# Designs tried in a protein design chat: VH-VL binders against Uncharacterized protein mtre-1 (mtre-1). Part 11

Target 1, 142 residues: Uncharacterized protein mtre-1 (mtre-1), of Caenorhabditis elegans (q09347)
Amino acid sequence: YHQYRELKCSTPTNSIRGGPDRAECHLVLKAEELETGRPVPTGLGCWQEDHDGEEREYCDIVCPKSHTVFISYIDQGHRACFNFITYQVEKRNDEHVLWRSGKCLNSTVNYRIGCKFDDPFETQFKSDNEIFAHLRARARRV
Below, E stands for the ipSAE of ESMFold2; O stands for the ipSAE of OpenDDE; V2 stands for 0.75 times the mean of E and O plus 0.25 times the DockQ between their complexes.

## First folded at step 8 (VH-VL)

Design d2 (from t03 with heavy chain S58R D102S L105S, light chain R91Y; framework fv_tafolecimab; at its last look DockQ between E and O 0.04; V2 from the best seeds 0.00; counts 0 for: pae E 13.5 > 2, placed apart)
Fold by ESMFold2, look of step 8:
Structure d2 (fold): chain C 142 residues (1-142), chain A 124 residues (1-124), chain B 106 residues (1-106)
Amino acid sequence: as target 1 above (142 residues)
Amino acid sequence: QLQLQESGPGLVKPSETLSLTCTVSGGSISSYSYYWSWIRQPPGKGLEWIGSIYHSGRTYYNPSLKSRVTISVDTSKNQFSLKLSSVTAADTAVYYCAREGSYTSFSGYAFDIWGQGTLVTVSS
Amino acid sequence: EIVLTQSPATLSLSPGERATLSCRASQSVGTYLAWYQQKPGQAPRLLIYDASKRATGIPARFSGSGSGTDFTLTISSLEPEDFAVYYCQQYYDWLTFGGGTKVEIK
């Protein structure tokens, strides 16, 4: 069973190389790869962590219990966002997150993400409101 | 198994700073899945969350206490600590340290492991 | 701030009886609600998380239900060790506890 996500991050000026303004990200939930999808409110499900003195922003991509998660395409951001260097998908227990760092934090970039499951995704969340409630608890503040 | 132990003075004078340390044993404080928290309970009363810290040093504080509270972590000693400044008699309580879940933990966001608690009395 | 109101304040029952404890939130917390048991002189013990999931080692007689604003902890048949104070706690935004329900022997 498949689910798709877009993580869309943008700055006020749509910079792709980094700049003074932090990009704001929102997740788009898709049951089918080519559908318009259902947007998650901007910033929801994202938080900051320090990694060896480097700021990272993590965003939950809502693929719990997925056995396979992959970034199929990156739209823009090639000057500042590089896999394993300034972003990566990371598995934490049954959850998957995408982190960004460095100039990628201040860059417009869109990720297309696929998730594969053994069971239908709807067995994990019965409604988008359950997904949003889960995401609101990512940090105790936004 | 992972255990938490509070330590620090049991008696603190008014207007001084209450200082406690929580030692984590049987596991690492450096975990992506958990925050480390302080909760207090005045004698005969309910529970109040004070604040939480992630192993990177990032903190979250109860808004009602934020101006007086500092939580810190020392990953090399596997410890985190609480400082509560300008204490009064209202700060007399049993202080607990606890492990707090995140979205990646196996107990939700709940406090799944608690220390035994230590009574701190604020008195002249 | 999200306020949790527990009722009743005290529940007087005999061993073997069914206990039903209520927790009501001032606004929706989804399923981000936990229940704790506290015996005199001890730290709280996690019973239920995410409204309905039993924590490790918790007997099946403890069950939780509800979502949004109304939550229930049920103890299907009280054992002598179940007479204690029970707290609900939300972790949707900040972390707040209810005032507690004391389950005491009649």
Scores: ipSAE 0.006, ipTM 0.554, lowest interface PAE 13.5, mean pLDDT 85
Fold by OpenDDE, look of step 8:
Structure d2 (fold): chain C 142 residues (1-142), chain A 124 residues (1-124), chain B 106 residues (1-106)
Amino acid sequence: as target 1 above (142 residues)
Amino acid sequence: QLQLQESGPGLVKPSETLSLTCTVSGGSISSYSYYWSWIRQPPGKGLEWIGSIYHSGRTYYNPSLKSRVTISVDTSKNQFSLKLSSVTAADTAVYYCAREGSYTSFSGYAFDIWGQGTLVTVSS
Amino acid sequence: EIVLTQSPATLSLSPGERATLSCRASQSVGTYLAWYQQKPGQAPRLLIYDASKRATGIPARFSGSGSGTDFTLTISSLEPEDFAVYYCQQYYDWLTFGGGTKVEIK
């Protein structure tokens, strides 16, 4: 079973070349990679952390209990967005998150992310509202 | 150019199942950029989304109708269908099939192509 | 469920006049809003998507604006063929339509 996500990070000017402005991200939930998605309300699911003196922004991609998460496409902005260097998908407990750092934080960039499950994703959440509640709670835990 | 056409019985008895088919011509239903949707409109009233299907068979239904609605797709025939069970007079409406935009569509996520609609009357 | 409320229910105007139609969402839908035109006996026609983008072939006299909860469809100068019912529709959280605004000739 598959689910897909769009993580859309945009600077105020939507510049793909980066700049001084921090990008703001929002998540779109999808069952198919290129289907019509369901946007997550603004301000949910992302937070900041410090990692060894470097600021990272983390975003929950809502793929709990997924055994496989992959990036299917990157509409890359700043060239300094490098996988495993200035962004990465990582597993935290049963959840998956995508973090960005460095100059990648100041770039308009879109990720398409695929998640594979052993069971239908619909069995994990009753509704989108429940997912939104999950994301609100997740952000508060940081 | 892409065209959609609804077909099926215009009269259905109460408690029976309404069945309609939408035939897509001028293009493939197996597009990555679109959902295929059913929308209805009771006489003199507004529009109500019924459900959508992707060419893979993935469906999304209006929660208010989910228990009675089944949408299917036949890619070999370039068609998708609607079944609405246990109909009542409240289900009398013009039923439209439509193409629903997706992430890569040039018309956003809106319904950019519609069939002409077909009236289905629920009556004894 | 996101409810879209359109106002006014009926708008009576003459050709050449400016029409302003409102659509209010019960909660924010960002810019995930479309406008449709429907004439009697016809299927709806897409006018605007993403709140402010004109669909292909739509005349420049049609424009959409707004974000969040308040949206507006403007017809700068009504043509005879513009008298119809107009619906807004959100695709932020599932899909819902407004109740429609009928633009009729005065």
Scores: ipSAE 0.006, ipTM 0.631, lowest interface PAE 9.8, mean pLDDT 91
ESMFold2 (binder alone), look of step 8: mean pLDDT 93; pTM 0.952

Design d3 (from t03 with heavy chain S58R D102T, light chain R91D; framework fv_tafolecimab; at its last look DockQ between E and O 0.07; V2 from the best seeds 0.00; counts 0 for: pae E 12.4 > 2, grease 20 > 18.9, placed apart)
Fold by ESMFold2, look of step 8:
Structure d3 (fold): chain C 142 residues (1-142), chain A 124 residues (1-124), chain B 106 residues (1-106)
Amino acid sequence: as target 1 above (142 residues)
Amino acid sequence: QLQLQESGPGLVKPSETLSLTCTVSGGSISSYSYYWSWIRQPPGKGLEWIGSIYHSGRTYYNPSLKSRVTISVDTSKNQFSLKLSSVTAADTAVYYCAREGTYTLFSGYAFDIWGQGTLVTVSS
Amino acid sequence: EIVLTQSPATLSLSPGERATLSCRASQSVGTYLAWYQQKPGQAPRLLIYDASKRATGIPARFSGSGSGTDFTLTISSLEPEDFAVYYCQQDYDWLTFGGGTKVEIK
């Protein structure tokens, strides 16, 4: 079973270059790859950590218990987001997160993400409100 | 070790296109860690970034020059090039090619390797 | 566009003296600031990247400091080969250079 996500990160002016403004991200939940999707409130499910002296912003992409997660496409204007250097999808237990660092934090960038599950995604969350509650609870778990 | 060398005509007529090539030797232009850039310096003046290219072909241009600039890369020849159209006397400068690092331990977002530069004069 | 203002425009000093060069950005560039040395007839040479890190092969007498908008290049004791023009450069947004500081013999 497939689910799709778009993680949309934008600066206040939607600048495609790495300016002084921190980008803010929101997740879009998609059951089919090409649908418009259902937006998660901006900033919900994202938080900052210091990782060995490097600032990172992590965003939960809501693919719990997924056996396969992949980025199918990345749309960026600035030369700031590089896989394994300034962003990566990382598995934490049964959850998947995308982190960004460096100049990627200040760049408008959109990620298209696919997730594959053994069971239908709806068996984990009955509604988008349950997803939002999960994301709010995650902010306090850190 | 990696070296950069500019080549092209030293004299260009007004309104024509300035065309330069940078040849990379001692290393590969195909790298996830580097951008390849053109920078110019009018005689007796400061430095001006023209633009940069990633080996995939993605370009970034100085907004003040963007309408007149094309930068391209030929990975099979280990070269990247500059075309600046509709030149005037104001485009007379020494033109440098340079390597810009990203997150390497040796360069950050700075130009760690420069060519020798080539003077291009725009004159009738 | 981020404007980098270097001061002084000219610094007249003798060998052995300490040189202090300023670069001020019109808005914060974090630590994404580099310094270059340029001698007549030569390409620029990278001295400092990330505001304070010496590039490979740069003598310890060169040091950089600062973050945000206010940056300093210090040459602790000038050698004869250090009389040159120095440029700062940011690559936080639309890569720009400062106007330069000429360090010349008094």
Scores: ipSAE 0.006, ipTM 0.568, lowest interface PAE 12.4, mean pLDDT 85
Fold by OpenDDE, look of step 8:
Structure d3 (fold): chain C 142 residues (1-142), chain A 124 residues (1-124), chain B 106 residues (1-106)
Amino acid sequence: as target 1 above (142 residues)
Amino acid sequence: QLQLQESGPGLVKPSETLSLTCTVSGGSISSYSYYWSWIRQPPGKGLEWIGSIYHSGRTYYNPSLKSRVTISVDTSKNQFSLKLSSVTAADTAVYYCAREGTYTLFSGYAFDIWGQGTLVTVSS
Amino acid sequence: EIVLTQSPATLSLSPGERATLSCRASQSVGTYLAWYQQKPGQAPRLLIYDASKRATGIPARFSGSGSGTDFTLTISSLEPEDFAVYYCQQDYDWLTFGGGTKVEIK
């Protein structure tokens, strides 16, 4: 079983180069990789943390209990978002998040993320509203 | 005007660590607009990016060299350094330090200022 | 890794002629492409950045064009000092250089 996500992060000027403007991200839920998908309401699912003195922004990609998470496509900016350097998919307990740091925080970048499951995703959430509630309770943008 | 100058031993034995320093003059290394990079060129061959460092200490390395490369910066001395471990003859090259643009309008993200380069030969 | 392929490997021309150098990327690099000139015993010199922007102090006879995967450096009329090796470099994802094109005098 599989699900797809799009994490769309954009600066006010849609700059991909990094700069003074912070990017804002929102998540899109997809059953198939190339479908339009269902957008998550703004202001949900992302939060800030300090990691060893470096600011990171984490976003829940809503793939709990996934055994395989992968990035299928990146529309990334110039050397702002490098895998394992300024962004990464991380497993926290049974959940998966994508964090960004450094110049990637100020870069317009779009991720396509695939998640594989042992069971249908619908067994975890009964509706999108439950997902939104989960994200709201999980974290909110600071 | 800003100038970069490489310094260090020109001869290194196999399996040892190559160590170079780049001294920046005519300006501060603590610029928000630039990375500081190492690039090498084997004799008669093309160019290879080794890695870059920001004045904060944040580094980016060529994946093919990452396991052997360490770049550091000393803002108090206005210098940044390269260490390449476990060298072989394949690491013989002219090593350049260079200023790498970030989001400036002057150089973009390219290397706009280079040192003269220093030849490092790996030989027993 | 993004591979840049430059062609031709060698370009033999006379002063005053037009030089056209090609750089092809294995995948799209947008406009994150730079051109350098290197003479024997010297460090590379930045000519073009962002595919088409001339660096400071670079003569107008040098021009860059292209986007995505195909890029061109053009020297409208070769001067004697223009005979050198030219490298393209992408800075979209990490940093890689092309193999170079040698512009030599015919």
Scores: ipSAE 0.017, ipTM 0.642, lowest interface PAE 6.5, mean pLDDT 91
ESMFold2 (binder alone), look of step 8: mean pLDDT 92; pTM 0.944

Design d4 (from t03 with heavy chain D102S T104Y L105S, light chain R91Y; framework fv_tafolecimab; at its last look DockQ between E and O 0.38; V2 from the best seeds 0.00; counts 0 for: pae E 12.3 > 2, grease 21 > 18.9, SAP .51 > .496)
Fold by OpenDDE, look of step 8:
Structure d4 (fold): chain C 142 residues (1-142), chain A 124 residues (1-124), chain B 106 residues (1-106)
Amino acid sequence: as target 1 above (142 residues)
Amino acid sequence: QLQLQESGPGLVKPSETLSLTCTVSGGSISSYSYYWSWIRQPPGKGLEWIGSIYHSGSTYYNPSLKSRVTISVDTSKNQFSLKLSSVTAADTAVYYCAREGSYYSFSGYAFDIWGQGTLVTVSS
Amino acid sequence: EIVLTQSPATLSLSPGERATLSCRASQSVGTYLAWYQQKPGQAPRLLIYDASKRATGIPARFSGSGSGTDFTLTISSLEPEDFAVYYCQQYYDWLTFGGGTKVEIK
């Protein structure tokens, strides 16, 4: 069983490297990879953490208990956004998050992410509102 | 040594799709250190970046051309390709493929290796 | 879009003379600036990257300086093979090239 996500991170000018402007990310939920999808309400799902003195922004991609998470596509990404260096999908407990750091924080980039499950995703969340509640409980942008 | 070579038709009719392939030899396209890019140069004019692709398939395009450009990569053939749709006379140019540096490259993020270029003329 | 303006458009000099080429960015690009040399019928060749770093195999007579919006390529003493068109290129926000400076023999 598959689910797809799109994490859209944009600077105000849509710059792939936006200088002083930080990118604002929001998540889109998809059942199929190429569908338009369902956007998560603004301000949900992402938060900042410090990792060994480096600021990271984490975003929940809503793929709990997924056994396989992969980035199927990246567009508009600056080369400063390098996998495992300035961004990475990370498993935390039974959840998956995508963090960005460094130059990637000020870059416009879209991630298309696929998640594989052993069971239908609907068995975990029966509605989008339930997903939103999950994200609100997890983190909220200031 | 690593070399890039463009190939494809040198003549394309207006409104059709320009299609080129860049073959990489002397090294693997699946390098973590580089992107692979297309740049064009109209006769007697300057250079214009078209777009870039990573071996994973991740792309970024020149915003002015994005709606018409598709770049793809075939790691099994050690090639990457350019498609430019709805061409006009303004798309007549020498098209270059080039290696673009990334985080792990020794030449920064610049274009350090170029193909010889191939002229594509858009004409009826 | 970041616009790179190169000056002068044409620079006429003799072998042995010092060449100074300018590249100005419409906004700061930090040090994400490269210089290329292009001869007729040939592909561009990378000279300088990160504003001041010489690419592999590039003679010491080529040097780059600057940061932010103002950059300079200097050829300390022109050789006959140095007469060509030179382009600057930024890779800070997308990728754009300057209009080029033609260094021609006087």
Scores: ipSAE 0.005, ipTM 0.622, lowest interface PAE 10.9, mean pLDDT 90
Fold by ESMFold2, look of step 8:
Structure d4 (fold): chain C 142 residues (1-142), chain A 124 residues (1-124), chain B 106 residues (1-106)
Amino acid sequence: as target 1 above (142 residues)
Amino acid sequence: QLQLQESGPGLVKPSETLSLTCTVSGGSISSYSYYWSWIRQPPGKGLEWIGSIYHSGSTYYNPSLKSRVTISVDTSKNQFSLKLSSVTAADTAVYYCAREGSYYSFSGYAFDIWGQGTLVTVSS
Amino acid sequence: EIVLTQSPATLSLSPGERATLSCRASQSVGTYLAWYQQKPGQAPRLLIYDASKRATGIPARFSGSGSGTDFTLTISSLEPEDFAVYYCQQYYDWLTFGGGTKVEIK
């Protein structure tokens, strides 16, 4: 069973090389790879943590209990957003998050993400309102 | 050593499309930390950046030219190309391809490797 | 659009003299600024990146300084091969070049 996500991060100047402005991100939920998708409110499900002295911004990509998560494509921001250096998908307590750091925090970048599950995703969330509630609860944990 | 070479017609008629190809040799266009760029210079004038492309196909265009510019990449041929539509005499220039740095390059975000340039004249 | 203004347009000097070239940005570009040398019939050659860092293989007589809006390229003692046109270029937002400074033999 497959689900798809787009994580869209943008700056006011639409810069892909970094700059003075922090990018703001929102997640797009997709059941099919090529659909327009269902947007999550901007900023919901993202938070900051310090990791070994470097700031990171983490975003929940809403693929809980997924056995395989992969980034299938990255648009724009490649000049400042590099896998395992200034961004990565990681598993955290049966959830998957994408973090960004360094100049990638201040760059416009879009991620296309695939998630594979053993069971249909809809068995975990019956509606988008349940997903939004989950994301609000996650924000309170940090 | 990594080298860039421009190729294409040196004469283009007004209102037609200018088409150029840059061939990358001595290295891979799929390098993770570089963009590939087109820059032009009218005879006796300064330099103007046209646009850049990443090996994935993501593009970044000069806003003043964006409506007329298409840049594309063919990683299997180690090439990237420029199409500039609806040309006029103002588009007469030497056209350069160049390697553009990123966060992880050893030359900042600057253009550290340039092709030799090719003159394209727009004339009837 | 960030406009880069180079001055002077032409700098007439003799070999052995010190050259000082100016580049002023219409808004702050931090240190995201490069300098290039271009000789007639040749492609530009990267000299300085990130305002002050010398590119690989560039002689020590070339140095860059500045941040924000005001930048300087200095050639401490001109050699015959240094008579050329010099361009600054910012890569803070979009990519724009200055109009150039021609350094010519007096």
Scores: ipSAE 0.006, ipTM 0.576, lowest interface PAE 12.3, mean pLDDT 86
ESMFold2 (binder alone), look of step 8: mean pLDDT 93; pTM 0.952

## First folded at step 9 (VH-VL; framework fv_umesolerbart)

Design c2 (from c1 with heavy chain F50Y; at its last look DockQ between E and O 0.68; V2 from the best seeds 0.00; counts 0 for: pae E 7.8 > 2)
Fold by ESMFold2, look of step 9:
Structure c2 (fold): chain C 142 residues (1-142), chain A 123 residues (1-123), chain B 107 residues (1-107)
Amino acid sequence: as target 1 above (142 residues)
Amino acid sequence: EVQLVESGGDLVQPGGSLRLSCAASGFTFSDYEMNWVRQAPGKGLEWVSYISSYGSYIYYADSVKGRFTISRDNAKKSLYLQMTSLRAEDTAVYYCARESYDFSTDSYGMDVWGQGTLVTVSS
Amino acid sequence: EIVMTQSPATLSVSPGERATLSCRASQSVSSYLAWYQQKPGQAPRRLIYGASTRATGIPARFSGSGSGTEFTLTISSLQSEDFAIYYCQQYNNWPYTFGGGTKVEIK
């Protein structure tokens, strides 16, 4: 069973490099890879943590209990987001999050993500409102 | 080794259309953002358009918005510029240029340029 | 749009002398500025990026300085092959813009 996500991050001025302004991200939920998808409100499901003195922003990509999560591509205006350096998909228990750091936090970037499950995604969430509630609860954990 | 070669420049009538191509070789094309830059005869450089490595981010100069379309085919290592509603002021040599990023200095620039292809718009 | 203004439009210098080219931005571009050299019938060649970083293979006589709105390209001992047109270009935001160019000619 497959689900797809886009994580789209942009700065207020649409700056193409790591400038002074923090990018805001929103997740797009997709049941099929090529569909337009359903946007999650900007900022929902994202939070900040300090990791060894470096600020990171984590975003829940809503692939709980997924056995396989992959980024099919990353597209950015100018490269400021590098795997293992300024971003990574990380597993936390049965959840998957994407973190960004450094200049990637202040950059316009689009991630396309695939998730594979053993059971249909609908067994975990019956509606988008349940997904949004999950994401609001994620924000409260910080 | 690293090379960009433009083609498709021609003499066209005002209001006409033309498609420019840029063939890349000697590097992994899909890792690089690309630009079109033009230069009218005897004049300075004018940036025309930019496309990100997978095409999610595309930008145009105001002078060409709505008339020109940039695209790329990463499998063919090719960059394109579809030009329509051509005007006399579009007469120029058109260059494709590779954007490069230097991680150590966090800096950009167009490090590889093609030889250019001439577009002439005249009756 | 950020307007890039280069001065002078034409600079006449003798070989071995120092040439100083100015580039001004209508608003801050931080250090996101590049310099290009262009000879007749040729594509531009990148000299400097990040305002002051010399591109690979560019001789040490070329140096860049400045940040924000004021930038300078200096050729410390001008060689015969340095007679060309020089352009500055900002890449801070869209659209990218070039200066009008400074032509460096033999005095």
Scores: ipSAE 0.035, ipTM 0.652, lowest interface PAE 7.8, mean pLDDT 87
Fold by OpenDDE, look of step 9:
Structure c2 (fold): chain C 142 residues (1-142), chain A 123 residues (1-123), chain B 107 residues (1-107)
Amino acid sequence: as target 1 above (142 residues)
Amino acid sequence: EVQLVESGGDLVQPGGSLRLSCAASGFTFSDYEMNWVRQAPGKGLEWVSYISSYGSYIYYADSVKGRFTISRDNAKKSLYLQMTSLRAEDTAVYYCARESYDFSTDSYGMDVWGQGTLVTVSS
Amino acid sequence: EIVMTQSPATLSVSPGERATLSCRASQSVSSYLAWYQQKPGQAPRRLIYGASTRATGIPARFSGSGSGTEFTLTISSLQSEDFAIYYCQQYNNWPYTFGGGTKVEIK
């Protein structure tokens, strides 16, 4: 079973590069990779942490219990995010998150993420509102 | 070998349309932002358009906004420039150019260029 | 847009001599400045990026310097194959803009 996510992060300015402004991200839930998807409220499910003196922003990509998570593409206004350097998908317990750091935090970037499950994703959440509640709760744990 | 090859250049009348193509080879096309740059005969370089890796972000020079459309097909490793309402001043050799990023220096630049294709707009 | 001004328009230099090309931006472009070389009938070739980083395969005689609004391309000892037109380009702001070019010709 597959699900897809888009994490869309944008800065208020149309700068080429990571500027002084922090990007705001929102998640889009997709049953299929190329569908429009269902938007999650902006910023919901994202939080900030300090990692070894570096600020990171983590976003829950809503792929719990996924055995395989992959980034199918990344698109940037200008290249400022680099895998394993200023962004990465991580597994935390049974959840998966995408963190960004450095210039990537202040950059416009779109991720498309694929998640593979052993069971239908719909069995984990009864509704999108439940997903939103999950995301709110997730952010509170920080 | 990393290579870009433009095609589609032709002689067209003012007001006409033309579609340019750029075929990429020797590298992962989807990893790179692409540009069109043109050069009128005997003149300097003029940036025309930019497109991000998957086309989510596109920029145009004011001189071509509303008339030109940049697009890409990553599966075909191809970059396109659809030109409409062509004008005499659009006459130029059109280059496709790849941008590369150097993380260590946070630097960019168009490191690979095609040979160019000539577009002539004349009555 | 950021206007890039190159000077001189034409630079006559003898082989073996030092060539200094200037590029000025109407506003700061930080170090997001590239230099390109173009020979007749050929596509441009990137020489310098990030204002001072020499591209792969570019001879050591080429060097770039500067930041903000003033930039310089230096060819320490001009070789016969170096006679060409050189363009600077800023990639700090949209739209990207090129200088008008400096033609380096043999004296």
Scores: ipSAE 0.037, ipTM 0.720, lowest interface PAE 3.1, mean pLDDT 92
ESMFold2 (binder alone), look of step 9: mean pLDDT 93; pTM 0.951

